# Ledger of designs, part 11: VHH binders against L-malyl-CoA/beta-methylmalyl-CoA lyase (citE1)

Target 1, 346 residues: L-malyl-CoA/beta-methylmalyl-CoA lyase (citE1), of Haloarcula marismortui (q5v463)
Amino acid sequence: MTRLCRTFQTAPAAIPNDNSAKFLVSGLTSKGFQAPDWLVPDIEDGTAPSMKDEAVDNIIEHIPDHADDFAGDILPRVEWAYDDANARERGIEQVTRLAEAVGEELDGFVFPKVGRLDDVRDAAGVIADAERDAGLPEGTLEMAIILETAPGRSDLREICQYATDSRLSGLVFGPVDYTAELGGRTLDGERPRWDGLLEALSNETSAADIVAIGGPFDQLFHERAGVTYYNAEGYADQVAYEATIGIDGSWSLHPKQTEQANRIHMPTVEEMERDLHKIESFNEAKREGTGAVVVDGQMVDEATYKNFANTVKTVRAIDETHPAQTEAYYDDDLLARARDVELIFG

## First folded at step 19 (VHH)

Design y2 (from w6 with G56S S57T T58I K105R R109K)
Fold by ESMFold2 at other seeds, fold request of step 22:
Structure y2 (fold): chain B 346 residues (1-346), chain A 125 residues (1-125)
Amino acid sequence: as target 1 above (346 residues)
Amino acid sequence: QVQLQESGGGLVQPGGSLRLSCAASGFTFDRWEMSWVRQAPGEGREWVSYISESGSTIYYADSVKGRFTIARDNVKNTLYLLMDSLKSDDTAVYYCARGFTVYYRGTYKYGMDVWGQGTQVTVSS
């Protein structure tokens, strides 16, 4: 089954508010297209330094209330930094507490600010120890990391090679900390997009068959005469670019962004109709004993068939996790064809 | 689809009152913050009032404090603006707007993503 991660939604696990868990609960209870594929209760940059313990308490209190009804994956972001032993100590405690208290409801953890491969192995070891101490089967809790340090970027290939046989299942880009660590400048008020990094990220994660996730879009609002407007077009443009270069998912800061990213990462109706037609035509020709088939002026062989099949597999993965989304996005007949068609080469 | 539809505007004399309504559909109303924004002829838009998802937090622009009351009915999916003691400079198109808040890097940020078509309020002798 294709790993589904169109959206990586961080939700602060504690905020300065009478209801400090407001955004955590909002993420856990989102419906329809506002439901993320990965919800990331955020202890790290999403939670103020004075509120880290409250963030952990909120996760422990609220995850069990909602986990059975949450269709996606839940991976808290803990504290970590390759160059800060105190941050690592707090992260170890957070992973340990969360695995013990709610490990059966979690899918894994996100580690920020990782260094070279050895630091990534150390982070994986923290999860392994926490699983053992909590009595969870080995491999229950996955790991994602945020690629946002110079040493991490330097070891990108090695880290992805390690992922092919480990709990590491995703790499996420963090442009703010990356730019700062490289000494990058934000001339004209806008940080670099780091297109070269994003292309390398797409390549190396694809080679390892793990997910790549783009960085946050934080130019959220523009103001005119004291009225603030959400920058929907700016976010949509970033998500579309990420999809174009093969990034699997996009970072979301709110259910509004999750809805946009979920939709943009879905195969279009036109793509699905096109690819289903080619699969269906090929399947009929093969049943009648013919070899290679020309459909709409294109020869279809096993390799090209697999490209068409990937569209159907993607829709099936979304449909299995979020049937309300596929039922709203595709008409009934098209969706039934996607569900039913035989994938001879898959 | 997400839709906001205002009603209740009209012509009123100075000192008079009006109640604006905004019917919301196509989204889970009690999960979103709401605002009223107005636009006088030849002017930019001006924020008027804000109400949180539950209705527990309310803010007003200084120009309308004590005269306007915002409310929401999460059962009927309706936003209201009760306008009392109207003045000539309250003449504007009044928009209902849906918004949301993000807590990001230690700061709350708020903005509006969906707008109604507006309803005209004219305060004239």
Scores: ipSAE 0.806, ipTM 0.923, lowest interface PAE 0.8, mean pLDDT 92
Fold by ESMFold2 at other seeds, last read:
Structure y2 (fold): chain B 346 residues (1-346), chain A 125 residues (1-125)
Amino acid sequence: as target 1 above (346 residues)
Amino acid sequence: QVQLQESGGGLVQPGGSLRLSCAASGFTFDRWEMSWVRQAPGEGREWVSYISESGSTIYYADSVKGRFTIARDNVKNTLYLLMDSLKSDDTAVYYCARGFTVYYRGTYKYGMDVWGQGTQVTVSS
């Protein structure tokens, strides 16, 4: 599984419809910028309690038909809660069934509502047991968790340290359940953004070299006089903010949001031209024995070079997984320079 | 890139009929839901009709039910609105719109993300 995750798209694995797998299949068959880096077939909050078994059945039925054509990773969200043993037992059964039936087609699992580090270790153990029982090599299936409980937030550092030597590869923020558990409330219909949590999440996941994902944007539509309008600007603003503070990717509820987030997480042509020029100029000056260099009126030292290198690393990560997207988005010369430039710092 | 182009508007007598068309391009038409919305002079927009991706689910506003028919041709990437028994109250600019549905927290939520430029329908004697 790659570390790239511009988008974490949940898709209900069963809905009340003649085609109950409609959104699951839509996600699996999405192409180009509408295809998420992580597709999350959702057994948990995306599927009604009466339909959980049908959701598992749909995943087993449809994943084999589509997985080879899907460019991203597939990680179902199973049931779990640190404070609900019945939810954990249902999650154990779901992981066990899915690993046995389609484990070779999956990349891992997402566990919601995790508690302290020991609860995270228990969830990882469920995956390990399911791998063994299914005859899969150890480490085949990775784990992501949703940070949405007070105990989970309290142990954030310890959980990320555990990730450096385990199957835990990503942490996702869940603002709805987090706000509810802390006794928070909305004012004027607005949920808190939890900027302090998001900064801590970015910090601790960066220290552990794992993925950080922001929470869903559920103010999807505005209604005026019976006409409903998609809130494209609101989602774009949230994704841009998440990118600004070093969150690696964004939660999406639909291919429309996935396309917005995939594009916003890509450096613009202007950014790439700018940063490549500065890297190339610095590299030339370093070969000639100078330390800090002034490029276009800006001093470029090792620290500022690393910021420019982040742009190139981002493009390279996308290019490794989705070369058709980078080839469509950047001209051939610019992309070749991004692929070839030496990153001597960073 | 994504484009919706309405046509077929014009002047018609009360009781008459008219067919609107909307040509879609730049997206996979049969993966998206479609609607017609109208706006009379000096008024806000009013939703008129909805049709699902396959055409299997259709809804109409009460004001047009029984008089208007929405249809889509997924081979030609075209949305239609067949309007019969037209009244002066139907005078408006008619927009086609692309939309999508999310199933979220136990309910379906629908909204429109791309709009055409509109075509004028005038019902006058």
Scores: ipSAE 0.786, ipTM 0.918, lowest interface PAE 0.8, mean pLDDT 91
Fold by ESMFold2 at other seeds, fold request of step 22:
Structure y2 (fold): chain B 346 residues (1-346), chain A 125 residues (1-125)
Amino acid sequence: as target 1 above (346 residues)
Amino acid sequence: QVQLQESGGGLVQPGGSLRLSCAASGFTFDRWEMSWVRQAPGEGREWVSYISESGSTIYYADSVKGRFTIARDNVKNTLYLLMDSLKSDDTAVYYCARGFTVYYRGTYKYGMDVWGQGTQVTVSS
């Protein structure tokens, strides 16, 4: 189960273009901060209905050529819907084909539009069957689901409890389909952010030790006088909010958004300096045999220390997967301290 | 540090030609789409031309089609606008812009995220 997912980048696996795999290959070959932690080749909403078979073909063709050089995880989004048996049948075929052809290069699958817990169990069973039929070790292929239906939201706690003993490793929020299913209205052109759902998602996934991922930001461009501008500030604001409430990662529709989200989900230089100083000071006080430790006017105990340690652990995880990112983001001295400091607790 | 720096603007007579350049740095140039946008005195900005990452897809505004040529050199990280048969109403500040396309919910959507400072083109006798 991979805990590092600052970014969940969907990439259409087929588009109406002479190069139908353009966005898939772009995602697989992104470098630096444009490289997502999770790349999601998208057969579902990212691919036109008439091109679903071509999308599967593109994944099978292109994944082997690039997977060894891709540092993150690759989890295709297949078709599924709790209330549409035909969508589920197509999803089963897609999982089966992909596991057989390229299962050794994949890390799992993303299932959209899941329903109550039993539907989530059924999706997990599809992966388990495909994994076994492809001759892959048990547990090789993980599962993430998109929380975007009323039944799914209703069973959020139960679904997360199920994750503690299963291949379910992440939950992703889908605000567009969720709002539509609830009959929500978009007054003044703005969809609700669903802050209550996001808070519950952060809570329940944390209790289950799995990742929580926010929904896509689809207010991509603003038009002024016939010219279209990317809404960089709007996306950054959403990602920052998600990070503030403990959502682990953000949905990205393009390497531009991936770069923004990867950077925002990095501990800042100030956070690193602060937390390293507190850890280093605590470690020094322990060598002196001090029972109570005060650092910068604050009492530091084991629980408080673990918060500082989490910052360092996050940076170490990013550094192991994407050393080019940490080396570009942090000064050499700061990064060396993060790599070397002893974590006495947690 | 992503930067776009235009050059090549100036004063030219009607019917004349001019070549604008835009030097790009701080990003992988051949992975991004590029556009030229202009702003005439007292007007809002007007999109002029677009070129895809590889240069294989090019679009022009109707007002410049047949007279302007957009090109890119992905080795030198430079975008060009060759302007021929210039007219007085081509007078504007010309901006180089980086952009990208998303295929989302069945449609292509394009927009620009980085802009240069602009270069003045004046067409006058």
Scores: ipSAE 0.807, ipTM 0.922, lowest interface PAE 0.8, mean pLDDT 91
Fold by ESMFold2 at other seeds, last read:
Structure y2 (fold): chain B 346 residues (1-346), chain A 125 residues (1-125)
Amino acid sequence: as target 1 above (346 residues)
Amino acid sequence: QVQLQESGGGLVQPGGSLRLSCAASGFTFDRWEMSWVRQAPGEGREWVSYISESGSTIYYADSVKGRFTIARDNVKNTLYLLMDSLKSDDTAVYYCARGFTVYYRGTYKYGMDVWGQGTQVTVSS
């Protein structure tokens, strides 16, 4: 039931290039497995300080041309910082301009560098004011935040509890700024992975039934003798680890990473076949009224069944948003069974 | 399936010319950057040239600058390398490679993710 976000792809909204909107447009026009569940036009760290206004202009210019064909959600990352009033003022202006100009095509906003709960409430208030002023229905625009400050980490539980009754729908880990704020060190070229934070993030967002998203993987390339190779395995390993500990989605810096993360966050054909078989067998035994249910030599209770059901629910969510992906990934028979099976404990 | 297939290699005399082609399939060609990379006998791979998605940005290794020309045809999904004034030191297997650039926190980073099987170029009298 959690909102679908296998991929959180940031795309700089302006870059120093003759086509400053190059990466924004590339993200908006992505197809197939390269299309993210969340596209994040990035005004903040993805855009140079001198180009923030151009970034906003690019979003306003290009989103209407592409949003109808984009299956996922679009959530710009605006400027914000709990300890910088000027950053917050620029963020307020950015949210206000974007909501007024293209708010009907947007799904929400991403706020970086949030502080304690009160700062998160203030950010939510900015969205609420912008919705009202733009004439949008209350709740049209959701909020995600980037957990990348010591105060934010300290209030993680309270922030997630607030999400239960608010527009806050996702928390994203920002390891670069988090490491810097804590005074962490990059030894041998590698930042700490912050496994404890990731586990806490998974725990607290699960308790609040909102999305948890891992941080970017910026060890993008290996260089050997002047030739630079994409580090596909390194990204895949991080995404797999995040999925293993219950992180719902992964940060992507490019459609190549989005394709990898989208696939890794999909149940495999083997997992789907196994779990469908368990569900179908349980449902048949329940209809016969035998009382005890054993499937493939294993007793199936409600908790075990729910694990199988989660697989099917995940595929159904992807199928609703991206039927071309599920139709390409699963054969017709398997997909039809996933669409049709009754989830009596789901 | 993403595929890159080089052709146009062969035996040529010093001072001669060759035109390499790389046919691309299984992906949207004009959304990806392309490079040529070569590997001489007994050596590691050496980057030769790069071309952006539109063809508007081109780079060459110093060892080939002024002698080699990279081009792409986004209608035919084909990458080219025109090699002129060939030298014995240009003898290598030439690989076509697909790559991409990320702009992240103020820095452009580029690398290659898909490779062809290569085409042999031999420069000998």
Scores: ipSAE 0.790, ipTM 0.915, lowest interface PAE 0.8, mean pLDDT 91

Design y2 (from w6 with G56S S57T T58I K105R R109K)
Fold by ESMFold2 at other seeds, last read:
Structure y2 (fold): chain B 346 residues (1-346), chain A 125 residues (1-125)
Amino acid sequence: as target 1 above (346 residues)
Amino acid sequence: QVQLQESGGGLVQPGGSLRLSCAASGFTFDRWEMSWVRQAPGEGREWVSYISESGSTIYYADSVKGRFTIARDNVKNTLYLLMDSLKSDDTAVYYCARGFTVYYRGTYKYGMDVWGQGTQVTVSS
């Protein structure tokens, strides 16, 4: 992956509160490891139907105040549904208003409940029209979609192939709506994880070089004797699983979850020391004219080297966007080596 | 490191008063909600009181309403519990807890993620 998205944090753009923008502003002003790679001001399921216009107004009002200081990307989730023309009409209006008012501060849009490839093309066309109407250069605003419908899953390969020459840069899994559409059941509070979908998502997005993002973790709290505890271990387990199968990022509902996911998706000190050592050893052997390279009893070839290089490329991407995070996480010498080492493969 | 440290507990007569303090460090205090939770000897934990980030929203358990007052000082990063008209049933270890709220599926959901070590309050003669 060439695009950083450890975290996809949705923040309701309006809530029933005297300060209806409370969570939006919280997301825009988060610091350190609580700052998401992608902030998603949420007009869709995060905002009540009666407050959708207020949500758009809040984004227009607050983005200019904070965007220059926000290191990550900002992609509002607009209304959309492949099978609901009224939802699509509202989404078109939302994209149009946002692109005109704050399009230079936004990085793109997230479209929920997409259908087959033609529906995805239609959504991309909405962004293209809004770019032109706002006077923005072609390609300024990217697109991410939420894979949460049976038709969308059925066209997953075709949708990812479309991404290679389009503004589509990420796919996000929506397990709640997906389970409901397939007629799935949540027996004993255990929603299916949909491992087959997640594996296919990782595969097809990797083939297209776009980001894959896991679904929300909404088993947020558990109660014991009248006291409610945050389920930190449950979220950490889901994020770790997503990382192990090649999902690039995780959905977050709050800066607490963003901090957990940012850290879990970050290469450990041990991983970076190991992989830097192998890269540095290979590079020295190459300069000295050694034909075969063995490091710690393992032959290092181009394919193996690329695995080590991926660790460094991930750290560099984080460092470029959030240098305060890498500087806090790695000691100065290790980080300097990661910044400077030559990556001759990968 | 996120840290919560309670103080101000002690032995007090029935009808008496105490003020508990909780010093917070290692996080941006005014971005997090706070609660007091207590645990009587041999029993589970019982939620006592909640206060929002700014202090504008406050809730109490029925068992302490009208007798206890929660407050926070966001300049000093300190949470307080002012306890009046103490009863023997208030004897417990009192914990300071950090929490947060999510607006999700049309409702606010709250829970606690960080806990202090606790301070003992004993109400007896």
Scores: ipSAE 0.803, ipTM 0.921, lowest interface PAE 0.8, mean pLDDT 91
Fold by ESMFold2, look of step 20:
Structure y2 (fold): chain B 346 residues (1-346), chain A 125 residues (1-125)
Amino acid sequence: as target 1 above (346 residues)
Amino acid sequence: QVQLQESGGGLVQPGGSLRLSCAASGFTFDRWEMSWVRQAPGEGREWVSYISESGSTIYYADSVKGRFTIARDNVKNTLYLLMDSLKSDDTAVYYCARGFTVYYRGTYKYGMDVWGQGTQVTVSS
């Protein structure tokens, strides 16, 4: 039910390089566990101010060559800021150009630095106008926003309530801009984790049945004597924490991070074995007509059953989009059971 | 499983040459940057050379410029280091390393995530 987004991978749409589209094309051609659920061609913070037009040109040029082979969703991040009309005007032009040129290949847009609910409604209106002008069916292009301003945080509940009947399908945390706006400090290379925000984000997005996505992990490397080492454990720890508090997906800056986050956000083999057993036992007991349905010494009701069903639904969503990943992660027998089991409730 | 296996090390006279190889497996080799890093006895690791995914961008540490040549064969999934004019200071374990670059908030950041077990190079006089 909930849109799949274990990974939100930003890829700069233009960089200062002979091949300015290098990271965009790398994202579009990712395979296996390195393929993100959402690829985010980044016109905003990922692209230098002098290269914004080239970033849009690169998306228009390269998306059609690769989109049919890319299994996930493609949602460019455009310019926007609740308190900067010029940024909003550039974002409007970017959405308009992209929807007209490649709107059939895109799944939506990501808007940074949103303000209160009215600003979110304005952003959604930009997409709606661009759809109409491009001749796209209503609702073709979805919206995600980055929650990274004090006004946005203040309206979090209202924004999520709005999402229940709109194109808004995901909220993403932006810790760098959020910390800066609140006047927070970065000590010893560590910014505040904002656990209270993340808990609220998980709660309010769950209430609206939309995705919640954590912020980037930018402590990418450790340096010792001029040699730099990737901080794999640091990223894995952040992703695991996000998963434990109900954040649906993680921000990735590179296919290496995407692979780690994709795996961590999958139900474990143990979780699948456990929950499939509960479902299968319940279904068998129900067909045998016993007066009480008891599994492993406990009465199983509809609410408890739905918890088991959620695990299977998650795996099915991943399997539908990325069967190569589920086939590599689960053995054939377990995966076949997950694909075939009847979900009486849920 | 991602693996890097170095070979080609050995004992060589000062002024001699040696060719190191690094066989890569378990990943799409041409999507990743590669480096050589060395560690002399009792010392920390020292970066030696870098090569981009396609081989189009190459860097060397000042201590080896003009003497060492890095190359890659993306069909055979192999990284090479040709070492000429070897000196006693080049005695070290040489590691093959996989790395990647992120362009984040206006800055390139590079680092290595997978390492081989290393191959010993000894330059004896």
Scores: ipSAE 0.805, ipTM 0.922, lowest interface PAE 0.8, mean pLDDT 92

## First folded at step 20 (VHH; from y2 with R105K K109R)

Design z1
Fold by ESMFold2 at other seeds, look of step 21:
Structure z1 (fold): chain B 346 residues (1-346), chain A 125 residues (1-125)
Amino acid sequence: as target 1 above (346 residues)
Amino acid sequence: QVQLQESGGGLVQPGGSLRLSCAASGFTFDRWEMSWVRQAPGEGREWVSYISESGSTIYYADSVKGRFTIARDNVKNTLYLLMDSLKSDDTAVYYCARGFTVYYKGTYRYGMDVWGQGTQVTVSS
C-alpha cells in the first residue's frame, strides 16, 4: 500500500475566534503548494478542552462543502491516550460521530498518545466499529498514529508489523509529548531531535510499506525589538534532514510550512534530469542487448536503478494527486519524460 | 516569486499627510495577514500596524494610533497606510510585510515571513 504524504498539516478544528472554524476552512480550501497531502482537522491538542464538541461540529459542517475539491486526504486527529480512559472515551465518541456524519468524505483518523500494540489494536477496533455502525465498507477509513509515548516506542516494530495487514497506514512522531514522557530536558530552549527514533521510524515503516512522518517544528518565529520573523531556514533544515533519512513526510502547523515541506519533498529539476538520464540510458542498453550496463562510468545494478526509479515514482504520485503542482514545478518536456519512462525495476 | 512593493513615500512637512501603497503578487493575498513596519535612521525595525486577512481586525502601535489608518483591498491585492498629522519622529523607511498566525498549544503566535524593499518617508521642516 502506497500513499502520498509529503505534508501532515494539523489545523485546529475550533479556536477562540468569532469564526471558530477559521483554520479548518483555510486548510480545506488551500491551493497550490500550500495544500497539504494530509489535512488533519485537530480536535485533540489543537483545540481547547471547552471547544472539543464545537470542533466536531465544525468538521461535520464544513467537510461536505469542500472535500470533493480537496485533492489530498482528510484525517481528523481525535482524542486518545493509552493511560487516560476518559480521553479514550471521548475519542470513541468523536470517531463514531464523524464516521456517521461525514465518513464518506474522510480518509481516516489520527490517534495520538498510543501505547503498546494492544492499545493500537483497540484504536483500530474503534474505527472498525464506527465503519460498521455507519454502514461504510470495511477499510474505508484508515488509521495513523502518533508515536509519542515510551510504550509506543518500545513496541515500534510490533506496531509496524501489525500495519502490514491492517488499516494502520502511517506513523507520526510527536517529539514534545515523547520528550516529556521520557523526562527529557529542554536544554537552553532546545528539545532533543531524537535522531535515533527517526531512523528507527524510517526503517520499521519502510519494512511495513507504510508512511513515516516527522514531528512538528515549533520554533516558528524569532523576535527582535518587538518585530517577529518567521524561521523559514530552521523548518527547511528539519524537513531536509527528514527527507535525507527516508522519512516520507513532515508535520506542518501552517500553509507556509506546508509549502516549504511540499517543495523539499519533491525531487528537484536537477535530480529528475539526472535520474531520468540514468534510467533512459539503462533501458536503452538493455534493449540493445549490451552486456555490462554502465551509466556515467559506473555499473548500474537493480538496487541502484531502484533509487533512480523512486525519484520517478515520487513525481508520478504527486502528479496523480496534484498535477497543477508538477506542471508548475517541472517544464513540459521533463514532466512528459517522467510520466512516460519505462521502469523495468521497481 | 512572492513579492511586495511599496510606493508613495516622499518628503512631507510636519502636520502633513501621506498615503503608502504596497502591491502584492505571487500569492493569494486574502489568505494572509499584513503589517507595516518602519525603520528610523540608525535604528532597528519597529512594528507600526497590523491588519487581518479580511480587514476585520486591526492593530496600531501606540506611537501612531489615531494618526495612521491601515487598509487593504483584496480585489486589487494592495495594502495601504494612510498617515495623517505626521511628525519628525515618523521619518523612516516603511516596509510592507506579509505574516501569519498559528494557534498552537493554546496561544496565538504571529510573525512575518515576506518583506518589501521599503519606501522612504521623510518628515522635515
Scores: ipSAE 0.800, ipTM 0.922, lowest interface PAE 0.7, mean pLDDT 91
Fold by ESMFold2, look of step 21:
Structure z1 (fold): chain B 346 residues (1-346), chain A 125 residues (1-125)
Amino acid sequence: as target 1 above (346 residues)
Amino acid sequence: QVQLQESGGGLVQPGGSLRLSCAASGFTFDRWEMSWVRQAPGEGREWVSYISESGSTIYYADSVKGRFTIARDNVKNTLYLLMDSLKSDDTAVYYCARGFTVYYKGTYRYGMDVWGQGTQVTVSS
């Protein structure tokens, strides 16, 4: 079945504000379409260097108060870098403290700036050690990594092969650090889109049956004469592109982006109506003993049926985690059909 | 369905006062930052005032400091702008705007995503 991660929302775990946990708590208490599938309390780039300890303290303090009411997964992003031993040492301490204090409420960790496969294995080992020390069953805490280094990109296939039988469940693209490491340039305010990387990411993660997640969209606002306007269309365009090339989810910097990405990654009403009709018609013909079936001028066999079934499986996954979203998005009759239809092939 | 509806505008003499209201619906009001923005005839929009989610942080444009007061009532989901000592320069359409802040790579970035239709304020002289 499809792993659900339409949205990967980072939330700074500490900020320079009287309420330093403001964004963390906002993420933990999000509702409706603003609720991400993966919330990422961010100790790394989202938190100032002088506030890393406070960020860890905030996660420990606030997760227990809100985790039971949060429908999605919670995976803090810790410090790490393949080429910085001090960053790795701080990350190890962060994973260890968080697993001990709130490991039962967490779903895993996100490691930034990973290098080649051996660095990814080292990060997985950190989680394994922390699980054991915290008394958690092996495999309780998942791992996601951010693909944003030249060595990581070079080993993409090997890393995804490793993921097929490990705690590694997702790869996330980090375009800012990737562009910087390759010596790339931002011309006229535009960073390269890295279409070749995104296609490779979609391909290799699909082969490993893990999630692929696109990078952040940081052209957040347009400013004109001192007034700033949210760039809703720019983000929607990036999310739509990611969806068309088979990227499973999108990075969000705020609940506003999460709402847009959650909706764009949902099957449309038209897609659901179309695919349910084809499944229902095929099921009826199959019960009558007829082999391949023509529905609406299209031959439907087992392979074609699985495409229609994927739409229903996606909606069911969203519905299990966020029933308020599916109930708001689909009418009652359509949703009931999606919940109830038998998937003969899938 | 997210909506902002301004009211309370009108014609007033120089030195007079008005209170603008903005009724918010379709979203969780206390999770969003709010601003007033105005547009004078023949000019672009000008930011007037800002208030954080809780009301703990407030900013004013220099042109209105000491004369205007922004406030919010998170129980009634309403934003206010109390305008005193009005001048001819204050003649404009006043917009209520919803916004939010992102903290990203060490920088706060703010912008507005939802706008009301505006209410006309005219200071006759």
Scores: ipSAE 0.794, ipTM 0.919, lowest interface PAE 0.8, mean pLDDT 91

